# Ledger of designs, part 28: VH-VL binders against Integrator complex subunit 8-like protein

Target 1, 198 residues: Integrator complex subunit 8-like protein, of Dictyostelium discoideum (Social amoeba) (q54vk3)
Amino acid sequence: MNKIFGVKIDSQQKKRQQSNKNLTVFNNGRYLIYIGDIHFDRKFHREALRYYLLGCGLETAFYSDPVKTSVTNSKYLTFLSRRIFDCFYFLRAPMQAIVVSQFFGNLNQTCLVSFKIIQEEYYQLDTNYFQYIWELPLLEILLTTFTKQKDLKKIYLINQIISNPIINENNHPDIRKNFIKNTKHNFWKAISSNYLLQ
Key: E = the ipSAE of ESMFold2; O = the ipSAE of OpenDDE; V2 = 0.75 times the mean of E and O plus 0.25 times the DockQ between their complexes.

## First folded at step 14 (VH-VL; framework fv_tocilizumab)

Design s2 (from q1 with heavy chain S104G; at its last fold request DockQ between E and O 0.12; V2 from the best seeds 0.00; counts 0 for: placed apart)
Fold by ESMFold2, fold request of step 18:
Structure s2 (fold): chain C 198 residues (1-198), chain A 120 residues (1-120), chain B 107 residues (1-107)
Amino acid sequence: as target 1 above (198 residues)
Amino acid sequence: QVQLQESGPGLVRPSQTLSLTCTVSGYSISSRYYWSWVRQPPGRGLEWIGYIYYRGSTYYNPSLKSRVTMLRDTSKNQFSLRLSSVTAADTAVYYCAREYDYYGDAFDIWGQGSLVTVSS
Amino acid sequence: DIQMTQSPSSLSASVGDRVTITCRASQSISDYLNWYQQKPGKAPKLLIYAASDLQSGVPSRFSGSGSGTDFTFTISSLQPEDIATYYCQQSWSTPYTFGQGTKVEIK
């Protein structure tokens, strides 16, 4: 739940989350997500995140089905994205939270939440995660903010992403869509490495 | 609740230009998604015509590209289809549809369809 | 262009029967395969996306499976309101293409 930023899950995601709490344990991944919710309610955000990443990985076959993983991960990550966003926020990982907001299924909410984080947590933005921003409006917000701050390093890094023809809206749609799929996959690998496999 | 509604003439003469407008309510076409036209000749299957992206770029089915243009009017929340030099083969029900591109990339919302007949 | 081949082109079954429709792509499309129902005189309605995921509000008797090139759509227990033509559609690459359709009727 995103009470801190006023972000609400949609009714479809809320119904599916509620249904998971009522299921018998037929699906190991869903059980892990339930355990993650217990840890989250107790404010154990690192452990909640660990269980969410494990559960989502099993539900989406992330570790065993490379072809289906990108679409399946995106679907399940959308269902969990609000909880994972909160985990990153409470763990003082604001850039990872901004990346996860792109999975909300609501670009306006993504931009609203990200703009607030950029203003409040500017000096805590981990530049290693800039490569995982694929939404053009969000890149534009980042560039505008970094330009006003005259932060030459951050301006350079965002410009490298924006100027890449692969992400250009006028490029062939198949090229752009494949880039987004690969970027989602690589982000999931990165957060799994940093927060699960320790 | 997001709704799509097609409008335009139901009869077009051969060699003229078919022109249709899709009016979108409940969601801004400049906020997200691909906004597509799909047609269905009577008694036959579906053919994708092309899209206009929420940022304004377009992409058309290569089989129709030379005759298709799509535009939008964001102040009216509308996007339009123009198909030039029509023949009887262009007689079809024309649908506007939204492509949900967060995942799956399916056409999740359709208009009711507008039959356009090309007849001399 | 990716060609989508549906079979059968039509079928007739009794209420309560299990109905199966197949869809084959001319090249791998991963799980970017969607199923639509179209009742006479109406627009298509999305039933299943990403090969197997049920759209919100769609009855659980509808299901899909497959990946790569071979996909299956199933109605576990045919109901009178399921009389329609069913289409598969690939969303892997442009131009997006549809199968020829399968008309489902009740005996």
Scores: ipSAE 0.762, ipTM 0.872, lowest interface PAE 1.1, mean pLDDT 86
Fold by OpenDDE, look of step 16:
Structure s2 (fold): chain C 198 residues (1-198), chain A 120 residues (1-120), chain B 107 residues (1-107)
Amino acid sequence: as target 1 above (198 residues)
Amino acid sequence: QVQLQESGPGLVRPSQTLSLTCTVSGYSISSRYYWSWVRQPPGRGLEWIGYIYYRGSTYYNPSLKSRVTMLRDTSKNQFSLRLSSVTAADTAVYYCAREYDYYGDAFDIWGQGSLVTVSS
Amino acid sequence: DIQMTQSPSSLSASVGDRVTITCRASQSISDYLNWYQQKPGKAPKLLIYAASDLQSGVPSRFSGSGSGTDFTFTISSLQPEDIATYYCQQSWSTPYTFGQGTKVEIK
C-alpha cells in the first residue's frame, strides 16, 4: 500500500482521482508548495521535493497520459525549479539538479550553476538523466569535463546526444521545440516515478 | 523597452507579393526567440503565419507555406514577411510578434499592426 | 491542426460581474494555452500564459485555469476598461491556432 504523505492511496482513490475532476482539493498547488517549504526549511529535502513535485502537478504521474496534466511552462514551475534544484543538490542527486537547472529561465545561470556541479561531482552524475538535457551549452560543458577526465563511456553518451539532429539548432526549429516539450514531460514523469511512487 | 513596428505598403494588387518588415528595437533579433507573424482579416480572428528563429530557420503555417517567405536582417535588427500571389482573402492587419519560449511560447510582445489591403 | 473552440462568442455583463470564458482544444495541449486581450483598433495583448500565469503588469482580476483540453479564463470583477475581444491560443504545436474570440461588452 503506497502511502504518499501518510495518505493511503487506495487503488480506488486512483480511479476516483481519474473520475473526480473535483477532488483536486489537494490540487491547491500553493498549499503543497507551502508544505514543501516547511520541510525544506527543516532540511527535510526528500519530503520537500515530494511536495514540490506534487505542487507542480506531477501527481498526475498516476495518470496514463502525463501530457494532459503535466505543468511544464508555468511560472510556478520556474519559481519552484530553484527549490527543486536545491533539494536534488542536498540529496546528492547532481544530475537531476543539472536537468532541473534548465528550467531556471536563464541559460547563463543554468550553465554557471551546472558547471560548478559538474566540476565537483562529475563522477557521480547519473547517466540515466543525460537524455533529459536539451541545452547545447550544457552538453558542451559535460563533454568538455568528461573529456578532461577521460571518461570514455560518458563521452560516448554525451556525443550521442549532441549528434542527435533533433537537438541541433541548425535543424528545423520546430523539431527542436517539440523535442524539448516532450523531454520536459518525460523528465517530470521520470522524477515523479522515482520520488513520489516510493 | 522592447518594441516591434511593422512597415510596408498598405495596398497590394492581386497576384502581387505582399511585403512587410518588422523593426525590432530594444532587443536583438539574434537572441534565442521566435519572431512571428500573425494576421487578422477585418472583423475576423487571428491566424498564425509563421516564425523565424535566429540563424534564419523558419517554419510556416502549412496553409500558407507555399506562398510565405520570412527573412531576417540582423544588421538592421529586422525580420520580414513576403506573401506571394495575394488575393482579396489576404486583406488583413498584419502583426509581428515575439514568441517567448519561457512563457510557454506565448506572444508576449506585439507590433501595432499594419493593414494591408489587396485591391485592383 | 489543433482546433480551439472558444465559448461564448459574445457576452454582455455589468460592471463588477464575474465573467467566464472557456476554451477547448481538439487534443491535449498540456498547459500551452495563452489568453489575449484585444481592444478595438489595437494589437492583441498577452494576459495569461501557460494556462494560468499572469503576464507582468496584468491586473489580478484576470485569471486562467485548466490543463489538457479544457481551459477557463475569468475576470473576477469586470471593469469598463475590460471591453475587448478575448482570444485563447494554443502554443503546444504548430501551426499555432487561436479560438474564434469572445467579445465582452458592458451593459
Scores: ipSAE 0.688, ipTM 0.851, lowest interface PAE 1.0, mean pLDDT 87
ESMFold2, look of step 14: ipSAE 0.729; ipTM 0.856
ESMFold2 (binder alone), look of step 14: mean pLDDT 94; pTM 0.958
OpenDDE, look of step 14: ipSAE 0.409; ipTM 0.803
ESMFold2, look of step 15: ipSAE 0.710; ipTM 0.853
ESMFold2 (binder alone), look of step 15: mean pLDDT 94; pTM 0.958
OpenDDE, look of step 15: ipSAE 0.555; ipTM 0.818
ESMFold2, look of step 16: ipSAE 0.685; ipTM 0.837
ESMFold2 (binder alone), look of step 16: mean pLDDT 94; pTM 0.959
ESMFold2, fold request of step 18: ipSAE 0.665, 0.706; ipTM 0.834, 0.841
ESMFold2 (binder alone), fold request of step 18: mean pLDDT 94, 94, 94; pTM 0.957, 0.957, 0.958
OpenDDE, fold request of step 18: ipSAE 0.570, 0.562, 0.595; ipTM 0.838, 0.839, 0.841

Design s3 (from q1 with heavy chain Y54W; at its last look DockQ between E and O 0.22; V2 from the best seeds 0.00; counts 0 for: pae O 2.4 > 2, placed apart)
Fold by ESMFold2, look of step 14:
Structure s3 (fold): chain C 198 residues (1-198), chain A 120 residues (1-120), chain B 107 residues (1-107)
Amino acid sequence: as target 1 above (198 residues)
Amino acid sequence: QVQLQESGPGLVRPSQTLSLTCTVSGYSISSRYYWSWVRQPPGRGLEWIGYIYWRGSTYYNPSLKSRVTMLRDTSKNQFSLRLSSVTAADTAVYYCAREYDYYSDAFDIWGQGSLVTVSS
Amino acid sequence: DIQMTQSPSSLSASVGDRVTITCRASQSISDYLNWYQQKPGKAPKLLIYAASDLQSGVPSRFSGSGSGTDFTFTISSLQPEDIATYYCQQSWSTPYTFGQGTKVEIK
């Protein structure tokens, strides 16, 4: 409840966060992201999340042409990933936070922060979001944890994902890379639908 | 700081095998990313040769794949290029490069390059 | 394979001039277009990734734009140290391919 994760931001991540605060106001979506940052700085995580999702959606034309924006959504989610992660964590959405950690641009940090969440929250992780995990080290952490806890249903679900031939590294690289691109897009659609309608 | 450095013979005879090694410092090649080779014939443009993935799989440019092998030695943090049956057309500067695969898959870090001349 | 065509192949401009280089892909590559600077005898250096994003440490006079098949690279005010060959490169699908390069010189 009062759990606080310190997610350290590297210097490149800091520059991206600062850039979002300095976006011009004539671009409506960037203005919403700026408002999201104001709410985030005040620890209003629900409001921050809503403004981030709406702002990013407007900047990527997501709501006007969702199929066209699939390839560009990663840019804005990467820029805001640490803040969106914190929003999900404090809103008691740990599985969504674990998915967002994959956007950090640092796999070691992804595994470190998500390992802590998985160890503390394994029993309540939302299986509807398992489909959005594409990083094999994360899948292995999940599998190891569920195996230790003898959660047979979650073990089965994670094994189905790990065994998926589309993410097999020995396939043509475009197949796996396109799957990851589409998975990122589909996750963004899912959280936008789930959190903007509430 | 992550650095890449090519090493290997500067002169190779026709029909022999060209072998180059890229030594990576400041980052483990088995931790993340795609690790690529790119070449540039003198006065010409750049040609991607292929990669070895941090998990060990490889993919080679179809134009070269019958002659290309890439391997890695994770204990030395090195990955290597082997190009068989070389001709004068394989004379080029050979670069190793890292592909940053979180977003645009750009080559964000390059070695300084090693000129390999194929000549009798 | 996706062909990348740069224009012009070379150009000469004065210090302070705006320089523009174009790159066309033979099929849509979304924003998976990267720009590199290569000085004589040196390795390429990434300047722009994702069509328009500046790599860390790259001066703000460099910029990129475009999506799909048509891309533009701009130096807003040419400096003497910008003498180099510039390459576009697509990272949308393998094999990754480069444009033929644009050599930029000072008058």
Scores: ipSAE 0.652, ipTM 0.821, lowest interface PAE 1.8, mean pLDDT 86
Fold by OpenDDE, look of step 14:
Structure s3 (fold): chain C 198 residues (1-198), chain A 120 residues (1-120), chain B 107 residues (1-107)
Amino acid sequence: as target 1 above (198 residues)
Amino acid sequence: QVQLQESGPGLVRPSQTLSLTCTVSGYSISSRYYWSWVRQPPGRGLEWIGYIYWRGSTYYNPSLKSRVTMLRDTSKNQFSLRLSSVTAADTAVYYCAREYDYYSDAFDIWGQGSLVTVSS
Amino acid sequence: DIQMTQSPSSLSASVGDRVTITCRASQSISDYLNWYQQKPGKAPKLLIYAASDLQSGVPSRFSGSGSGTDFTFTISSLQPEDIATYYCQQSWSTPYTFGQGTKVEIK
């Protein structure tokens, strides 16, 4: 089974892709992700992003299962996070990219790439997405940056987030885990609404 | 390569405290992982005991909460399990494991296990 | 606590056979299900995580599927080295719970 960017495409799906012109193939989330990859490779980042979001949504039943709607599928998010990150980056949505960088699975990498973005593009960071940051190091970088810029509004917003006891790494691990899961879900819901409905 | 190894006495008397240590090699326990204990009575299934987070916070299975204490020693790159007031029902192979939060909280690395027998 | 019901408890199959094990959760656990292989006298080994993702280094004959409450573990072609007890485990919520296990033997 060939994993394309962490998504396992089964041999049956490959065969279906080759044989069946049928609209039914589009109902497979994995297939949509594959289409996303094609668009990505062609540098159609907006289309790629849409297909990734649709694909992940279908695979996770994100839109149809109320239980699943509360949780993001870590496997898809982890493996597609880099592609989705790039999509946001190229679409000039740096704050969304920073949020997605939290899915890399490596905090050092997350901090490194986000630090650069924050330093270079602090003036265009959408504050609506600050709420989806749970990594303290990122919040600290943001705080430092906007403190230097004397942006009181953004400083206040970031401090509100930092002061949330749920984000504190010293909190009960389960509380944090649940918070992160919900935050991830809310983020994906938000971006799905913003990028799929437009 | 990350390795976990359990160590401790193989025999504990009833009402005493079972004490085990997991030594981690190849990886720092101060990294962003959950370090768990799982036990398996002979011929039976697996029971999760609890975990200690890399920050030191703990969560225990409610069924064992009153008797379980987990600690970490970052200087030795170890974490430990204490189970008080043991009975024959606590006879099991005890495993330490790494819980990987990015992989759906799966136990991706296990120790070899340590048999602890509770007997008078 | 979330109860995990695994079936069958044991099975015997021939080399090359397709083996299927099922696991049912007492409530929806999304895709927070893991599958382990435990050989006699050994620690469990992670095979599948997140319901369907193959752990690194695990042979492709192993697979998992499902979401919500019903999950399936499959060995596409049973090999002699696959003799073991297999466990499902939910990681949706604490306390984490395991299925009862399925002992797989070769005829």
Scores: ipSAE 0.265, ipTM 0.752, lowest interface PAE 2.4, mean pLDDT 86
ESMFold2 (binder alone), look of step 14: mean pLDDT 93; pTM 0.955

Design s4 (from q1 with light chain Y96W; at its last look DockQ between E and O 0.38; V2 from the best seeds 0.00; counts 0 for: pae E 4.1 > 2)
Fold by OpenDDE, look of step 14:
Structure s4 (fold): chain C 198 residues (1-198), chain A 120 residues (1-120), chain B 107 residues (1-107)
Amino acid sequence: as target 1 above (198 residues)
Amino acid sequence: QVQLQESGPGLVRPSQTLSLTCTVSGYSISSRYYWSWVRQPPGRGLEWIGYIYYRGSTYYNPSLKSRVTMLRDTSKNQFSLRLSSVTAADTAVYYCAREYDYYSDAFDIWGQGSLVTVSS
Amino acid sequence: DIQMTQSPSSLSASVGDRVTITCRASQSISDYLNWYQQKPGKAPKLLIYAASDLQSGVPSRFSGSGSGTDFTFTISSLQPEDIATYYCQQSWSTPWTFGQGTKVEIK
């Protein structure tokens, strides 16, 4: 459960977390995730984040193949999204957290937590990560917020994203699906570069 | 508890339009799901008809696209299927279902189904 | 369209037996495969999603595996209540398509 925003972890996420806690020492991605959990519980959020990313990175072709990234997201990484979200939040990386909130699997929860972050921390949202937002409701919230703030630069960026034909919900489902897949892949590559290499 | 329930006439004449409504309870159709229709001819397999997304966009099976129309009524928490120019081949149990895009686009909740027979 | 081929079309096994059903896709669908159980006169019920993930509330005797084109659905210990037709469904590309089904009976 996200204690900050009151987001409940679903039953599958709970099972995954429980499974991770019961892991023994072995050399694979799951073990690294477990180590991440240990760091997380100790409030070492940067270390936790690194181990989560490394853990996922051990998945075959995770950072080189969008399909593999998608599979990892669906089966495993999605269940870490709330912890990764918390890591970014506590690391004062709110825009990254907003991007990760799209992995929650519940649009209402995504919008709720992101709305709060946007309202409270709109002034420090890293625009470099706007490109990884694909949920239209989130884009709308961002647009509304920065319109009110009369931030023309951010308004322009958001409008460019919204106006992309690929993100349109009226597009062929396969096109949108592929776009989202690639966006997710690119996001994980970006954060891995930024947080694993530093 | 989320429930889906199909409603509509069980008998339709050839060349007429089949019309069904799915009433959703316990969950808003304005939530992020693909509200879908699937049919099953008697003794046969399942065929996906199409969906209406929570924001109103639709996509239909190309095999049925020319004859299918899906609508939603958020005020009633319903979505509907219309299939025009029906023939005996359209006789089937019609299911409405909730399709969840986060988990491999699986149909996680189904209605009980409604048999529609096309007969003169 | 992606064609889904299930094998076998029907099977009969004893209570407690291990039951295995296979599903083959005409092209790679990664892990975008779901398994459903349909009892007579009832709507399909989701059992497995994303090839191997167990749907909430589904007994652990049900499992799925596979990736790409070849997938397997398994009942580790067949129970009387498992009499049903089982379907695979791909969600890789539209239109979504189902296998022809596997009817499972008890001897």
Scores: ipSAE 0.206, ipTM 0.747, lowest interface PAE 2.6, mean pLDDT 86
Fold by ESMFold2, look of step 14:
Structure s4 (fold): chain C 198 residues (1-198), chain A 120 residues (1-120), chain B 107 residues (1-107)
Amino acid sequence: as target 1 above (198 residues)
Amino acid sequence: QVQLQESGPGLVRPSQTLSLTCTVSGYSISSRYYWSWVRQPPGRGLEWIGYIYYRGSTYYNPSLKSRVTMLRDTSKNQFSLRLSSVTAADTAVYYCAREYDYYSDAFDIWGQGSLVTVSS
Amino acid sequence: DIQMTQSPSSLSASVGDRVTITCRASQSISDYLNWYQQKPGKAPKLLIYAASDLQSGVPSRFSGSGSGTDFTFTISSLQPEDIATYYCQQSWSTPWTFGQGTKVEIK
């Protein structure tokens, strides 16, 4: 029955669509996420990704904080993270998939799936997305892999990230926590720019 | 299922050091999360004391930090609280708790609590 | 430190009533607010995180809303087992701070 395959996402989409009763179909974020699911089930991963990004962007605008505290809220990206991860994986964007795995809410699962991708795809990981890794265990996996392969450029880039004081766990915790919040925001902007319109 | 259990003396004299240990079962404290202490004076609300991170770093509530030390023993899967120079104001139920840091840093698992009385 | 103020401090309600508790932060905390239930002699139990997200295994009669500085916790139909003290807690900036609590009793 449908409760064992998708009740969690389906329930959230229905609830949010009812909350936004004054929106047109074009501007209804819940409707766009639902369309994304249809494309996903048909294996149209590029289209699914676009609708997920559009839908989450619109839902954030309708559930956002007061203006003075309106930093990007990525709860919908976190909510859809497994589907978006699969989209990136099938679109052959493995580094973006690794970044998205950090949204799963379970570090063990994050490390397991990302380790597999890193071992299979290390030679073609897009270095422009390295700055979006905030989980120290992932940075360590990347570093050990690139060290084993003697990829000096990637070793240098990962070491620059690990050495950055802002990610240092011994600093005031708000420094690292705010870095993570801002990094999530910047990643959302980057993938929206790269995949939503082009 | 993950469980947290506090242990330590229930009575401490003023000016001495309060020591409590939290034993964690069902999950390794070195694998993930922030491992916190929270206290509740009788008839009052909750006060966060501080945490030890799964990688070993610590952070303490500024109101207490000069008196607080936290340590862990990963081989026993335990983390501990030491509070020095206690007074009657430190009488409280002390909880250990897990801070889930993916969403909103909520305390999702708590120990049963251990009452510590500071009295002459 | 971010001060959290709950209202009311206590209330009495009948079984089946709708119960509403408010929490105000001394500065904006976005949606970084959590709600806990504490029964006498027991540890707190997480009910709501991120202002409105229901913790696994928590009955749907519990709900939360709000962002910024003003937050609301609602029990849509009070049950006998809901008699407890309820706390809000902010997780925007350390140190984490709690509201003073709201004691819910049966009338």
Scores: ipSAE 0.355, ipTM 0.730, lowest interface PAE 4.1, mean pLDDT 83
ESMFold2 (binder alone), look of step 14: mean pLDDT 94; pTM 0.955

Design s5 (from q1 with light chain S30T; at its last look DockQ between E and O 0.26; V2 from the best seeds 0.48)
Fold by OpenDDE, look of step 14:
Structure s5 (fold): chain C 198 residues (1-198), chain A 120 residues (1-120), chain B 107 residues (1-107)
Amino acid sequence: as target 1 above (198 residues)
Amino acid sequence: QVQLQESGPGLVRPSQTLSLTCTVSGYSISSRYYWSWVRQPPGRGLEWIGYIYYRGSTYYNPSLKSRVTMLRDTSKNQFSLRLSSVTAADTAVYYCAREYDYYSDAFDIWGQGSLVTVSS
Amino acid sequence: DIQMTQSPSSLSASVGDRVTITCRASQSITDYLNWYQQKPGKAPKLLIYAASDLQSGVPSRFSGSGSGTDFTFTISSLQPEDIATYYCQQSWSTPYTFGQGTKVEIK
């Protein structure tokens, strides 16, 4: 089974891809992700992003299942996070990229790439996405950066987030876990709304 | 390679406290993983006992909460389980495991297990 | 607590056979389901995580599918070394709970 960027394309899906030229192809989230990869390789980052979001949404029943709508599929997000990150980066959406970097599964890597982005592009970070940051090291980097810039508004926003007991790693771990799950879901919902409906 | 190893007495008297230590090698317990204990009575299924987060926060199975204490020793790269007021029902193989929060909170690495028998 | 019902409790199959184990959750757990293999006298080993993702180093004959409440674990071609008890485990909410296990034997 060829895993393309962590998405297992079932042999049955390959057969379905060959046989059903029609509308059924659009119902396969994995296929959409594959199309996203094609676009990505062609440097069509906006299209790639859209297909990734659609693909993930279908695979997780994000849009159709109320129960699943509350949770994002970790496997798809983790494996596609790098591609999605790149999409946002190339689309000049650095804050979205920073949010996605939290899905890398490696905090050090997350911090390294985000640190660079924050340092280089702090002036264009969309504050609407600050709410989707849960990693304390990232919040600290943001805080430090905007403190240096004497941006009181952003400092206030970041401090509000940092001060949330739910984000504190010393609080009840399940509370944090649930918070993170919800935050991830809300983020992907927001992104889907912003990039799929445009 | 990350390895976990349970250690502790194999025999505990009723009403006493079961104490086990899990030694982690190849990885720091100060990383962002959850460190869990799971037990398995002989011939039975698996029961999750609880976990300790890398920062020291704990969560225990409600069925055992009143009797369970988990601690970590970062200097020794160990985490421990204490189970008080043990009975024969607590006889089990006890496993320490690493819970990976990025992979659906799966237990990706296990110790070999330590049999603890509760007997007078 | 979320109850995990695993079926069957035991099965015997021939080498090369397709083996299927099911696990049902008492409530939706989305894809937060893991499958473990436990050989006699050994610790459980993670085979599948997030319902369908194969753990690194695990043979491709192992697979998982499902979401919500119903999940399936499959061995496409049973091998002698696959004699073990298999467990599903939900990680959707604490306390984490396991299925009762499925003992797989070879005829």
Scores: ipSAE 0.424, ipTM 0.788, lowest interface PAE 1.9, mean pLDDT 86
Fold by ESMFold2, look of step 14:
Structure s5 (fold): chain C 198 residues (1-198), chain A 120 residues (1-120), chain B 107 residues (1-107)
Amino acid sequence: as target 1 above (198 residues)
Amino acid sequence: QVQLQESGPGLVRPSQTLSLTCTVSGYSISSRYYWSWVRQPPGRGLEWIGYIYYRGSTYYNPSLKSRVTMLRDTSKNQFSLRLSSVTAADTAVYYCAREYDYYSDAFDIWGQGSLVTVSS
Amino acid sequence: DIQMTQSPSSLSASVGDRVTITCRASQSITDYLNWYQQKPGKAPKLLIYAASDLQSGVPSRFSGSGSGTDFTFTISSLQPEDIATYYCQQSWSTPYTFGQGTKVEIK
């Protein structure tokens, strides 16, 4: 991922990647994540993605348990975000990659890699995934780009998201934070359904 | 290398306003995160006071809400705490802290703390 | 407000002993439970976030487990430099709240 976009990873993200490797030894779900890494190293991006999603799905009963889903998000899916981003990018799913970049744990890096994709692919971005953008600076990049391109439909859609009181920074923090938590879970549930069932 | 440093008076008289400033280096307070104040009375536990968000909005612990104001000066990369009408119960070490809100919203970086004594 | 109940309030153990501290939340907080170490005269230091994830630079003898309402913090082999007060803290809902602390001393 860093090679493609020239983006540096920080030490916290490296340690999370190392921790994930240690986790794959002792569980069928974790073993599948390890297999995903093998396919990823061979550049088999669809296979890698499917093994990552299947492994994490097994750990959560496919996102049916909110407690297990929260734990799996923090321990597995967040750590795999860089590799899952690459999988979506190479599978020609740029909007899904932009959503996944929000899991990097570094907003500046999120904005840098997503800005490049947005400038290259703005006309192809799948509007069905706009609902999964919760980082306000990223919404601003999208709005600025679509405004420059005079894409009135996408401008309208992004403005509806920005104007939603639930995500507004002036709203009560618990309401906003819970919306973000639910949006993360809903995204992974939708992606798992789409990419494991097809 | 992100660092937080509290500054302000160590002694405040009862009924006056306690004022503290947190200076942040190595990261812009307008780039991300929640920027919080937490206090600890001597020999006692920790109490969260509230935050100022990187976009400027604030939220205060309801137990203190009527007495708390937080502001920021992004040109100096500082955020501040004002606590009005103080009493001896407000004697504490005051910490500024960063809330890392990607995962679990933990306070991952703390200032060294500033003891504020409320005394006649 | 979510109350965090920490046990024990104080303990004394020998170097090399396993130390266990428990923390109970008054309602489910999923894995939004953090552990801090505070040495006298110093600021708290984050050791564990998300119930079980070690913060960067924290020795592996520290560990955490649990989810929902019941959480455990463990030092697998107590070292002299681990003398401190340890706090759990929930970050599930505001106002964020801390346990009362556990003071760890060496016998």
Scores: ipSAE 0.686, ipTM 0.836, lowest interface PAE 1.6, mean pLDDT 87
ESMFold2 (binder alone), look of step 14: mean pLDDT 94; pTM 0.957

